# Designs tried in a protein design chat: VHH binders against EKC/KEOPS complex subunit cgi121 (cgi121). Part 133

Target 1, 174 residues: EKC/KEOPS complex subunit cgi121 (cgi121), of Schizosaccharomyces pombe (q9p7j3)
Amino acid sequence: MILPLFPETQVHVFVYENVSNCAAIHEQLISQNPIYDYAFLDAATILYKKQVYSAIIRALEDRRDEQMKTKTIHSEVILSLSPKTEISSAFRQFSMTKKSKNIVVVKIDSKLTEEEEFERLDKLVEGNRVEFSDEELQKLIDFKVLKKNYKLDPSTLENPLASILSSIALRGYS
Short names: E, the ipSAE of ESMFold2; O, the ipSAE of OpenDDE; V2, 0.75 times the mean of E and O plus 0.25 times the DockQ between their complexes.

## First folded at step 15 (VHH)

Design ql2 (from qj85 with A33H; framework vhh_6qgx_2; at its last look DockQ between E and O 0.89; V2 from the best seeds 0.79)
Fold by OpenDDE, look of step 15:
Structure ql2 (fold): chain B 174 residues (1-174), chain A 123 residues (1-123)
Amino acid sequence: as target 1 above (174 residues)
Amino acid sequence: QVQLVESGGGLVQAGGSLRLSCAASGFTFSDYHMAWFRRAPGKEREFVAAITYTGSSTFYTDSVKGRFTISRDHAKNTVSLQMNSLRPEDTAVYYCAATYAWDYWTPRAYEYWGQGTRVTVSA
């Protein structure tokens, strides 16, 4: 996938359900295995495609403007999902954990086609790939976690997307 | 209240050794990666070493590889830095830090910081 504002950057997003080896993946991430150079997100925290895209775009903008707060573009995606500026908190809120069952995987700067990237990633993730769509994400979301992460209340629940995107966009400015 | 309290700093001669210790409290120690940073006079704070929350992996800045060893004790909620073959350029205030993230080399990634302990290495 090519983002219009970043035509030179290829991005792939994958969704896996019923992942059995999240703990193993997590160990590879914390050990800084370069083979696992992705953003692994807990699907329980993701409700919309636009939420993911918004975070990706913000991360790419930060990189473009040499304003990244984290070391890697993938860690910046994780940070960009959070309404908080604190990196550790963002990871705690949105990053895949050892106990995760469903995940969203983001690859930025891919040199491979989506299919090729999937084949590569499929060797790392033991789960079922599902479509990256709002419909599938809605099946995996934990609304309690979502509400907590973005401080959603009854007044914002009617249009949670707007609230989420605003939180992402205005991080550090509120 | 979260606290990271460093100890073990002091004056040593070049070639000597020191063992720094950091006692953590007020948070779930076992969930956090721990690191040591240092700030030399007139320089910015720099990464020294990190250890994962399980202790299974360690990371070091190049200048201390082979000389420094980071370890942690889960039972005591402590992280330590064994510093051998100390050099004058190792002179700095050493800080203990904790993070949930695995962006180990980025100071901003660390949620909690100690007040530091001074290490002075004489020629």
Scores: ipSAE 0.846, ipTM 0.919, lowest interface PAE 0.6, mean pLDDT 95
Fold by ESMFold2, look of step 15:
Formats: C-alpha cells, sequence, structure tokens
Structure ql2 (fold): chain B 174 residues (1-174), chain A 123 residues (1-123)
C-alpha cells in the first residue's frame, strides 16, 4: 500500500495469530540480523488499523523532517505508537517479546508487492496470517494493556480511538 | 531506587589493563541489554560496548575492538568491561547503562545510567 501523504513509500502490514517462534524472532532482532528489518509489534497492544497507520505516518513525518530518534524507520514506528518519547519504554510496551502469541508486522520502503513480501515474511514467522482489519485486531487485543499504555480513563473506554490517535499525533508537543 | 554503580576506575600507564564493574539493583537485570559509554574531557558521551540481555551478542565501537571485552553475570547482577592495551585516548569517565531497546548506540535509548567511574591513562 501507498499512503497518500507519502506517495513514493510502499508500506505493508501483516497480522499473525498463534505464532510459535517469537523467541527465535526476538533473538534475531536483538542480534541486529538485517533479514528481520521489520517492525514486530505485539498484537495485544493494537486495537485499530488507524493506530498502526497513525504511528507509520508519524514516523515518516519525523524522517522527512530529520527528527527521527531511533536508528531505523521500523524502530521509529515502535516509538511512534507511544504517547511519550522514551525509546526503551516504547519498546517494552509495544514490541513483540519472546512471550508474544500474536503479532502485527510492518514493512516500510518495501520494493515488493504485498504477496512477495508475505512470501518472504512467511519464511520467518511460524503462525497463521489473518486479515489486517479492526475485526481481527479486536480479537487479539488485551484491553488492560491498551488502557495502561495510553492511560485511558473510564470516560474514554467506550470509544478510545480519538484519545489514542491524539496521543500518537501530539507526542512531544505538550 | 534503581542503581547502577560503577567501580574499578583509576590511574594506569599506557599499555596497561583495567577491569570495570557495574553493580545493578532495583530492576530486573536479566530483562535488560547493558552497555558502557564514555565521556572524554570536552567531548560528548560515546558508545563503547553493549551486550544483549542473555549475553548472546556483543557490540563494540571500532576504536576498542580487540582490546575491550564486555561481559555480564546474572548471578551477581553485574556487567563488566575488561580493558586491555589501554591508550591515553581511552581517558574518560565510563558510564554503565541499561535499555530494553535494541538501539544500542544511541544514549537516548538508555533508561538507566550510572554516575560513572574515572579512568585515566598516562603515557
Amino acid sequence: as target 1 above (174 residues)
Amino acid sequence: QVQLVESGGGLVQAGGSLRLSCAASGFTFSDYHMAWFRRAPGKEREFVAAITYTGSSTFYTDSVKGRFTISRDHAKNTVSLQMNSLRPEDTAVYYCAATYAWDYWTPRAYEYWGQGTRVTVSA
């Protein structure tokens, strides 16, 4: 997919459930293996497609403006999900861990079609691909984690989307 | 309550060796990647070495490769830096740091910092 604000940047997002090899993937990420250059997110932290797209857009805006805080665009997506600017806590809160079961995987600057990127990714992830949709994400979310990560209070819990998106868009401006 | 306490600094002649140690408390040490940074007089902090939370991988800045070795001991909650073949250019305050993120080279990625131990290398 091509985002309208960044017409030269191809982005793909995949969702996997019941992933059996998160520990192996995590080892490759911490060892800096370039084959694993994706953003691997814990699906327990992602409720909406717009949450992911807002983080991608924020990361791309920061790259365009030479304001990135992290080494890669994929690590910048992880940071951009956070309402705060602390890199270590953003990774702790949103990244896939060795104990994760369901993941969202983002590829930015892909030179491949969605199907070609999927075939490459599917060699790395041992799990079941599901549709990237709000319907599927809602089955995988942990609402306790979501509330903690975005500090949602009872008045926003019925429709938290606006609060979450505002946190992503306004990070660093308060 | 979180503490990283460096020790082992001092004055040493060029060509000598020192072993720095960092004692960690107040957090789950085994969940964190550990690193050493240094700050020379008049300069900004620079990355020296990092070790992953399990010890499976290590990373070094080019100027210390082959001379410095980072290691960790989960039983003692310590990280160490063995510094051999020391040069006057290694003179700095050495800081121990901890992060959950795997962006090892960026000081901003580090959540916890020690207060530093001074290393002076004389000709």
Scores: ipSAE 0.663, ipTM 0.851, lowest interface PAE 1.3, mean pLDDT 91
ESMFold2 (binder alone), look of step 15: mean pLDDT 89; pTM 0.911

Design ql20 (from qk3 with V98I; framework vhh_6qgx_2; at its last look DockQ between E and O 0.91; V2 from the best seeds 0.77)
Fold by ESMFold2, look of step 15:
Structure ql20 (fold): chain B 174 residues (1-174), chain A 123 residues (1-123)
Amino acid sequence: as target 1 above (174 residues)
Amino acid sequence: QVQLVESGGGLVQAGGSLRLSCAASGFTFSDYAMAWFRRAPGKEREFVAAITYTGSSTFYTDSVKGRFTISRDHAKNTVSLQMNSLRPEDTAVYYCAITYAWDYHTPRAYDYWGQGTRVTVSA
């Protein structure tokens, strides 16, 4: 997929449920294996497609503006999901862990079609691909985690999208 | 409550060896990487070495590869840096740090830092 502001940047997003090998994938991530150069997110933290797109856009804007805080665009996506600026905390709150069961996987700067990227990714992930859609994400979210990560109160939990997106867009402006 | 305490610094002649140690206390650091950084006079902190929480992978800046070895002891919650074949350019204050992230080269990715131990290498 192509984002309008970044027409030369191909992005793919995949969702997997019932992933049995998150511990093995996590070992590859902490070892910085370049085959695993994706943003692996815990789906329990993702409620909306727009949440992911907003983090991708923020990461790409920071790259364009030479304001990235992390080494890779994929680690920058993880940071960009966070309302805070602390890198280690963003990883702890949003990245896939060895205990995750459902994941959202982002590839930025892909040179492959969606199907080609899927075939490559499917060799790495032991789980069932589902559609990247608000309907599927809703099934995988943990609302307790979402509330904690974005400090949502009862008034925003019914329709938290605007609060979440403002947190992503306004990080650094307080 | 979290404390990182470095030890083992000192004065050594070029070609010599030192072993730095860093003890972490105050919290359980499961799934945290441990690393060493150094700051030479007049320079910014630079990454030296990191080790994953399992100890399965280690990372080094190019200038220390083959001379320095990072290791950790999970039971004691410590990390060590064996520094061999020391050179005057290794003179710096060495800092221990820990992070949950795997962006090991970036100082701001680290949650907690020690106060440092000074290493001076004389020609």
Scores: ipSAE 0.561, ipTM 0.820, lowest interface PAE 1.9, mean pLDDT 89
Fold by OpenDDE, look of step 15:
Structure ql20 (fold): chain B 174 residues (1-174), chain A 123 residues (1-123)
Amino acid sequence: as target 1 above (174 residues)
Amino acid sequence: QVQLVESGGGLVQAGGSLRLSCAASGFTFSDYAMAWFRRAPGKEREFVAAITYTGSSTFYTDSVKGRFTISRDHAKNTVSLQMNSLRPEDTAVYYCAITYAWDYHTPRAYDYWGQGTRVTVSA
C-alpha cells in the first residue's frame, strides 16, 4: 500500500495468528539477519490499524527529517509505537518475543507487490495469515498489556484510540 | 536495582593482553544483550563489541576484529572482553552496557551503563 504523505514509499502490513516459530524468528532478529528485515510486533500490543499507521508515519517523518533515533526504519517503527523515548523500553513493550503467538509484521520500502512480499514472508513465518483489520486485531489484543503500555485509565478507555495516537504523536514532548 | 561493575582494566604494553569483566545484577540476565563501549581521550564514546541475549552471535567494530573477543557467562551473570594484541589507540575507558533491543551499534539503545574501567596501552 501507499501512504498519501509518502507516495514514493511502499508499505506492507501483515497479521499472523498461531505462529509456532516465533522463537526461531526472534533468533534471526537478534542476530540481525538481513532476510528478516521487517518490524515484527507482538499483536497482543496492537489494537487499531491506525495505531500501526501512526507509528509508520512517525518513523517515516523521522527519516525524512533526518531525526531517526534508531539505525533502521523498522526499529524506528517499534520506537514510534511507544510513548517512551527509550529504545530498549519500546522493544520490550511492542516487539515480538520468543513467546509471542500472534504478530503484526511491517515492511517499509518494499520493492515487491503485497502478494510477492507475502510469499517471501510466508517462508519465514509459520502461522496463519489473517486480515489486517481492527476486527482481527481486537481478537488478538491483550488489554492488560495495552493499558500498561499506554497508561490507559477509566477515563481514556472509552476512546483508547485517541489516547494511543496522542501518546505516539507527543512522544518526547512530555 | 540494575548494577554493572567493570573490572580488569590497567596498564599494559603494546602487544599485550587484558581481560575485562562486567558483573551484572538486578535484572534477568538472559533477556538482555550486552556490549562493550569505549571512550578515548578527546573522542566520543564508540561501540566495541556486543553479544546477543544467549550468546548466539557477536558483533565487533572493525578496528578490533581478530583481536578482541566478547563472551558471556550465564551462570555467573558476567560478560567479558578478551583483548589481545593491544595497541596504543585502544587506550580508553571501557564501559559495559545492556539492551533489550538488537540495535547494538546505537548507544541510545542501551538502558544501563557501568562506571567504566580504564585501559592504558603504552607504546
Scores: ipSAE 0.884, ipTM 0.935, lowest interface PAE 0.5, mean pLDDT 95
ESMFold2 (binder alone), look of step 15: mean pLDDT 80; pTM 0.821

Design ql21 (from qk3 with V98T; framework vhh_6qgx_2; at its last look DockQ between E and O 0.97; V2 from the best seeds 0.00; counts 0 for: pae E 2.04 > 2)
Fold by ESMFold2, look of step 15:
Structure ql21 (fold): chain B 174 residues (1-174), chain A 123 residues (1-123)
Amino acid sequence: as target 1 above (174 residues)
Amino acid sequence: QVQLVESGGGLVQAGGSLRLSCAASGFTFSDYAMAWFRRAPGKEREFVAAITYTGSSTFYTDSVKGRFTISRDHAKNTVSLQMNSLRPEDTAVYYCATTYAWDYHTPRAYDYWGQGTRVTVSA
């Protein structure tokens, strides 16, 4: 997929459920294995497609403007999901962990079609691919985690999208 | 309250060795990567070494590879930096730091920092 403001940047997003090897993937991430150069997110923290796209856009804007806080664009996506500026906390709250069961995986700057990228990723992830859709994401979300991560009150839990997107867009301005 | 306390700095002759230690408290040590950074007079803080939360991988800036060794002890909640074959350009204040992220070279990735321990290497 091509985002309108970033016409030279191909992005792919994949969702897996019932992943059995998150601990093994996590070890590869902390060891900085370049084969695993993706953003691996815990699906329990993701309710909307727009949540992911807003984080991708924020990361790409910061890269364009030479304002990235992390070393890689994929690390920047993880930070960009957070309403706060603390990198370590953003990883703790949003990244896939050794205990994760369902994940969202983002590839930025892909030189491959979606299906070619999927074929490479599928060798790394032992789980079931599902559609990247609001319907599937809503089956995987943990609303208690979502409320905590974005400090949502009960009234905003009815329509949390605007609050979440504002948190992503306004990080560092509040 | 998170605390990182460095020790083991001092004055040493070129070619000598020092062992720095960092005692950690106030957080789950086994969940965090540990790193050493240094600041030489008139320079910015630079990455020296990092070790993953399991201890399975270590990372070093090029100028210290083969001379410095980072290690950690989960039972004592400490990280150490063995510094061998020291050179005058290793003179700096050395800082211990910790992060849950794996962007080890970036100071902004680290939430908690020690106050530093001074290492002076004389010719």
Scores: ipSAE 0.522, ipTM 0.800, lowest interface PAE 2.0, mean pLDDT 91
Fold by OpenDDE, look of step 15:
Structure ql21 (fold): chain B 174 residues (1-174), chain A 123 residues (1-123)
Amino acid sequence: as target 1 above (174 residues)
Amino acid sequence: QVQLVESGGGLVQAGGSLRLSCAASGFTFSDYAMAWFRRAPGKEREFVAAITYTGSSTFYTDSVKGRFTISRDHAKNTVSLQMNSLRPEDTAVYYCATTYAWDYHTPRAYDYWGQGTRVTVSA
């Protein structure tokens, strides 16, 4: 997938449900295994494709402008999902945990086709791939977690996407 | 309230050893990575060592590899830094820090910091 604002950067996003080895994956992430050079997100925290894309774009913009707060572009994606500026907090809010069951996996700067990348990732993730769509994400979301992460209230629940995107875009400006 | 309290600093001769300790409280210790940073006179704070929340992996800055060892005790909620073969360039205030992330070399990734303990290595 190519983003219009970043035509030279190939991005892939995958969604897995019923993942059985999140604990093992998490162990590799905390050990900084380069084979696991992805952003592993807890699907329970993701409601929209645009939420993910917004975070990716924000991360890429930060990199372009040499304003990254984290060491890696994938960590920056995790940070970019959060309305908070604290990296550790963003990880607590959005990153995959050892207890996660459903995940969204983001690869930035891929040199592989989507299918090739999937084949590679499929060796790492023991779960069922589902379509990256709002429909599928809606099945996996935990609204309690979502409301907590973005401080959604009854007035913003009518259009949670707008609130989420605003939170992502305005991170650091509140 | 989160607290990180360092101890074990002091004056030591070159070639000597020190063991720093950091006592952590106010958070779920077992969920967080722990690290040591240091700030030498006239220099910026720099990464020294980190240990994952399970203790499964450790990370070191190049200048201390083979000389320093980071460890943690889950029962006591402590992280330690064994410093051997100390050099004058190791002179610094050493800080304990904690993070939920795995961006261990990035100071901004850490939630909380201790007040530090001073280590002075004489020639």
Scores: ipSAE 0.899, ipTM 0.944, lowest interface PAE 0.5, mean pLDDT 96
ESMFold2 (binder alone), look of step 15: mean pLDDT 84; pTM 0.857

Design ql22 (from qk3 with V98L; framework vhh_6qgx_2; at its last look DockQ between E and O 0.95; V2 from the best seeds 0.78)
Fold by OpenDDE, look of step 15:
Structure ql22 (fold): chain B 174 residues (1-174), chain A 123 residues (1-123)
Amino acid sequence: as target 1 above (174 residues)
Amino acid sequence: QVQLVESGGGLVQAGGSLRLSCAASGFTFSDYAMAWFRRAPGKEREFVAAITYTGSSTFYTDSVKGRFTISRDHAKNTVSLQMNSLRPEDTAVYYCALTYAWDYHTPRAYDYWGQGTRVTVSA
């Protein structure tokens, strides 16, 4: 897909459930295997498509403005999901772990079509692809984790999207 | 409370060897990658070496490849840097650091740092 603000940048987002090889994927990530050049997110931490898009846009803006805090655009996406400025904390909060079962995978700067990218990624991920939608994400979310990551309280739980987007947008401005 | 305590620094002649050690406490050791950085006089802090969570992979700056070896001991919660064939340009304060991320070459990725141990290599 193409983002209106970044027409020259192709972005793909995939959702997998019941992934059996997250531990193996994690080993490749920590080893910086270039074949795994994606942002692997724990789906338990993602509630909305707009949450993911906001993080992607924030990362792309940081790159455009030469203000990236991390080395890669994908790690910047992970950082951009977090209300915190600490990279390590962002990874703890949002990145896939060895124990993850459901994941959201983001590819930025893809040279492939969505289908081609899926075929490539499908060789790496042993799980079931589901639609990237709020409906499917809501089935995978852990609200306890979400509340913790964004410090949601009863007053913000009625409209958590607004709070989440504000946290992403205002990171570093507190 | 997270603590990183470096040791093993000192004065050594060019061509000599030193083994630095970092004792870690206050966190789950196996969940974090460990790294060594150094800061030479008049220079910025620079990446030296990193080792992954389980020790499955290691990373080095080009100038130390073949001479330095990073390792970790999970039983002792330590990370070590074996430095061989030392050169005067290796003179620096060496810092131990930890991160949950895998952006190993990025200093900002590291949340906790030791106080450092001084290494001086004479010509």
Scores: ipSAE 0.876, ipTM 0.933, lowest interface PAE 0.5, mean pLDDT 95
Fold by ESMFold2, look of step 15:
Structure ql22 (fold): chain B 174 residues (1-174), chain A 123 residues (1-123)
Amino acid sequence: as target 1 above (174 residues)
Amino acid sequence: QVQLVESGGGLVQAGGSLRLSCAASGFTFSDYAMAWFRRAPGKEREFVAAITYTGSSTFYTDSVKGRFTISRDHAKNTVSLQMNSLRPEDTAVYYCALTYAWDYHTPRAYDYWGQGTRVTVSA
């Protein structure tokens, strides 16, 4: 996929459920194995496609404007999901962990078609690919985690999209 | 309250060795990477070495690779930096730090910092 504001940047997003090897993937991530150069997110923290797109756009804007805080664009996506600027906290709140069950995987600057990237990724992830859609994400979300990560109250939880997107877009304003 | 306590700094002649140690306390750090940074006179902190929370992987800045060895003791929640073949350019205050992230080279990624221990390498 090509985002309109970034026509030369190919992005792919995949969702896997029932992943059995998150602990093994996590070991590769902390060892910085370049084969695993993706943003691996815990699906329990992601409710909307727009949540992920907004974080990708924010990361790409920060790269364009030479304002990135992290070393890689994929780590910048993880940071960009957070309403706060602390890198370690963003990883703690949004990244896949060794105990994750379902994941969202983002590849930025792909030189491959979606199916070619999927073939590569599918060799790394032991789980079932599902559609990247709000319908599938809603099945995987943990609303307690979402509420904690974005400081949502009961009225906001009825329709939290605007609050979440504002948090991503306006990070650093407070 | 998180506390990082460094030790082992001092004055040493070029070619010599020192071993730095850092003890972390205040809660369990089993999921945190541990790292060393240094700040030379008139400069900003720069990455020296990091070790994953499992101890399975280590990372070094190019100028110390082959001379410095980072290690950690899971039971004591400590990280050490064995510094061999020291050079005057290694003169700095050395800081230990902790992060949950795996962006190890970036000082802003670190939640907790020690107060530093001075290493001076004379010609």
Scores: ipSAE 0.572, ipTM 0.819, lowest interface PAE 1.8, mean pLDDT 90
ESMFold2 (binder alone), look of step 15: mean pLDDT 80; pTM 0.823

Design ql23 (from qk3 with A33Q; framework vhh_6qgx_2; at its last look DockQ between E and O 0.82; V2 from the best seeds 0.62)
Fold by OpenDDE, look of step 15:
Structure ql23 (fold): chain B 174 residues (1-174), chain A 123 residues (1-123)
Amino acid sequence: as target 1 above (174 residues)
Amino acid sequence: QVQLVESGGGLVQAGGSLRLSCAASGFTFSDYQMAWFRRAPGKEREFVAAITYTGSSTFYTDSVKGRFTISRDHAKNTVSLQMNSLRPEDTAVYYCAVTYAWDYHTPRAYDYWGQGTRVTVSA
């Protein structure tokens, strides 16, 4: 997938359910194993495709502007999901943990087709791939976690997407 | 309340050894990665070593590879830094740090820091 704002950057997003080896993946991420050069998100924290895309765009903008706060573009995606500026807080809120069951995986700067990237990633993730769609994400979301992460209240729950996108966009400005 | 208390610093001669220890409390020890940083006089804080939450992987800055060993004890909630073949350039205040994130090279990724323990290596 190519983002209009970043035509030179190929992005792939995958969703896995019932992942059994998140702990192992997490160790590899900590180890900064180049093979695991992805953003691994806890699907329980993701409700919309646009939420993920917004974070990706924010991360890419940060990179473009040489304003990245984290070491890698993928870690920046994780940070970009958060309304908070604290890196560890963002990771705690949105990153895959050793206890995660369902995950969203983002690849930025891919040189491979979606299928090729999937084949590579499928060797790393022990779970079932599902469609990257709002429908599938809705099945995996933990609304309690979502509400907590974005401080959603009855007034904002009527249009949670707008609130989420605003939180992502305005991080560091509020 | 999260606490990180370093110990083991001191004065040693070049070629000598020290073992630093960091006692951690106030959080779930096994959920966090542990690291050592150091700040030499007139220099910025720099990464020294890190260990994963399970202890299965360790990482070191190039200048200490082969000389320093980081380890953690889950039973005692401690992280240690064995420093061998110490050099004058290792002189610094050494800090224990904790992070939930996996970006262990970035100081800003660390949630909590100890007060530090001073290591002085004489020529």
Scores: ipSAE 0.477, ipTM 0.778, lowest interface PAE 1.0, mean pLDDT 93
Fold by ESMFold2, look of step 15:
Structure ql23 (fold): chain B 174 residues (1-174), chain A 123 residues (1-123)
Amino acid sequence: as target 1 above (174 residues)
Amino acid sequence: QVQLVESGGGLVQAGGSLRLSCAASGFTFSDYQMAWFRRAPGKEREFVAAITYTGSSTFYTDSVKGRFTISRDHAKNTVSLQMNSLRPEDTAVYYCAVTYAWDYHTPRAYDYWGQGTRVTVSA
């Protein structure tokens, strides 16, 4: 995938359901194994493709402007999903954990085609790949988690997209 | 309510050893990575060492590698820093800290901080 704002940056996004080895992947992440240099997100926190796009764009803008707060672009994506500026809280709220079952995986600065990147990732993840689509994401979301993470009230829960995207875009400006 | 309490600091001659301990209370830290940072007079807080919540991986700043050892005890909710072959430039206030993230060198990535324990290394 090519983002219009960053045409030189190749990005791939994958979704897996029924992942059996999240604990093992999590151990590799906290050990900073470079083979696992992706953003692994808990799909229970992701309702829209645009949510992921917006976090990727925010991370890339911060990198371009030398305003990144984390060491890697992938950790910056995790932070960028959060309405808050605290890194540990963003990871606790949005990253894949040892208990996760469904995940969204982001690769930024890929030098591979989508199929080639999938081949590498599929050796790491024991689960079923599904399409990165709003339809599939809607089946994996936990609305209680979404409400908590973005502080949505009943009036916004029926169409929360604008509120979520504003939270991502405006973090650090208010 | 949440507290991290460092202990074990003091005055020691160059070449000597100290063991720092950090006791956690008010929360269980079984899901948290733990780290030590230090602040020398007039300087910014700098990363010293970190250990994953499982204990499977440890990380050290270059200047302490081979001299300092971080360890943790889940049963006692403590993390320790064994400091050997101490040098005058190790003189600092040492802080323990905890994070859910794995960006270990960045102070703002840490949720909770201890009050610090002073280590003074005499020439």
Scores: ipSAE 0.631, ipTM 0.847, lowest interface PAE 1.6, mean pLDDT 90
ESMFold2 (binder alone), look of step 15: mean pLDDT 82; pTM 0.841

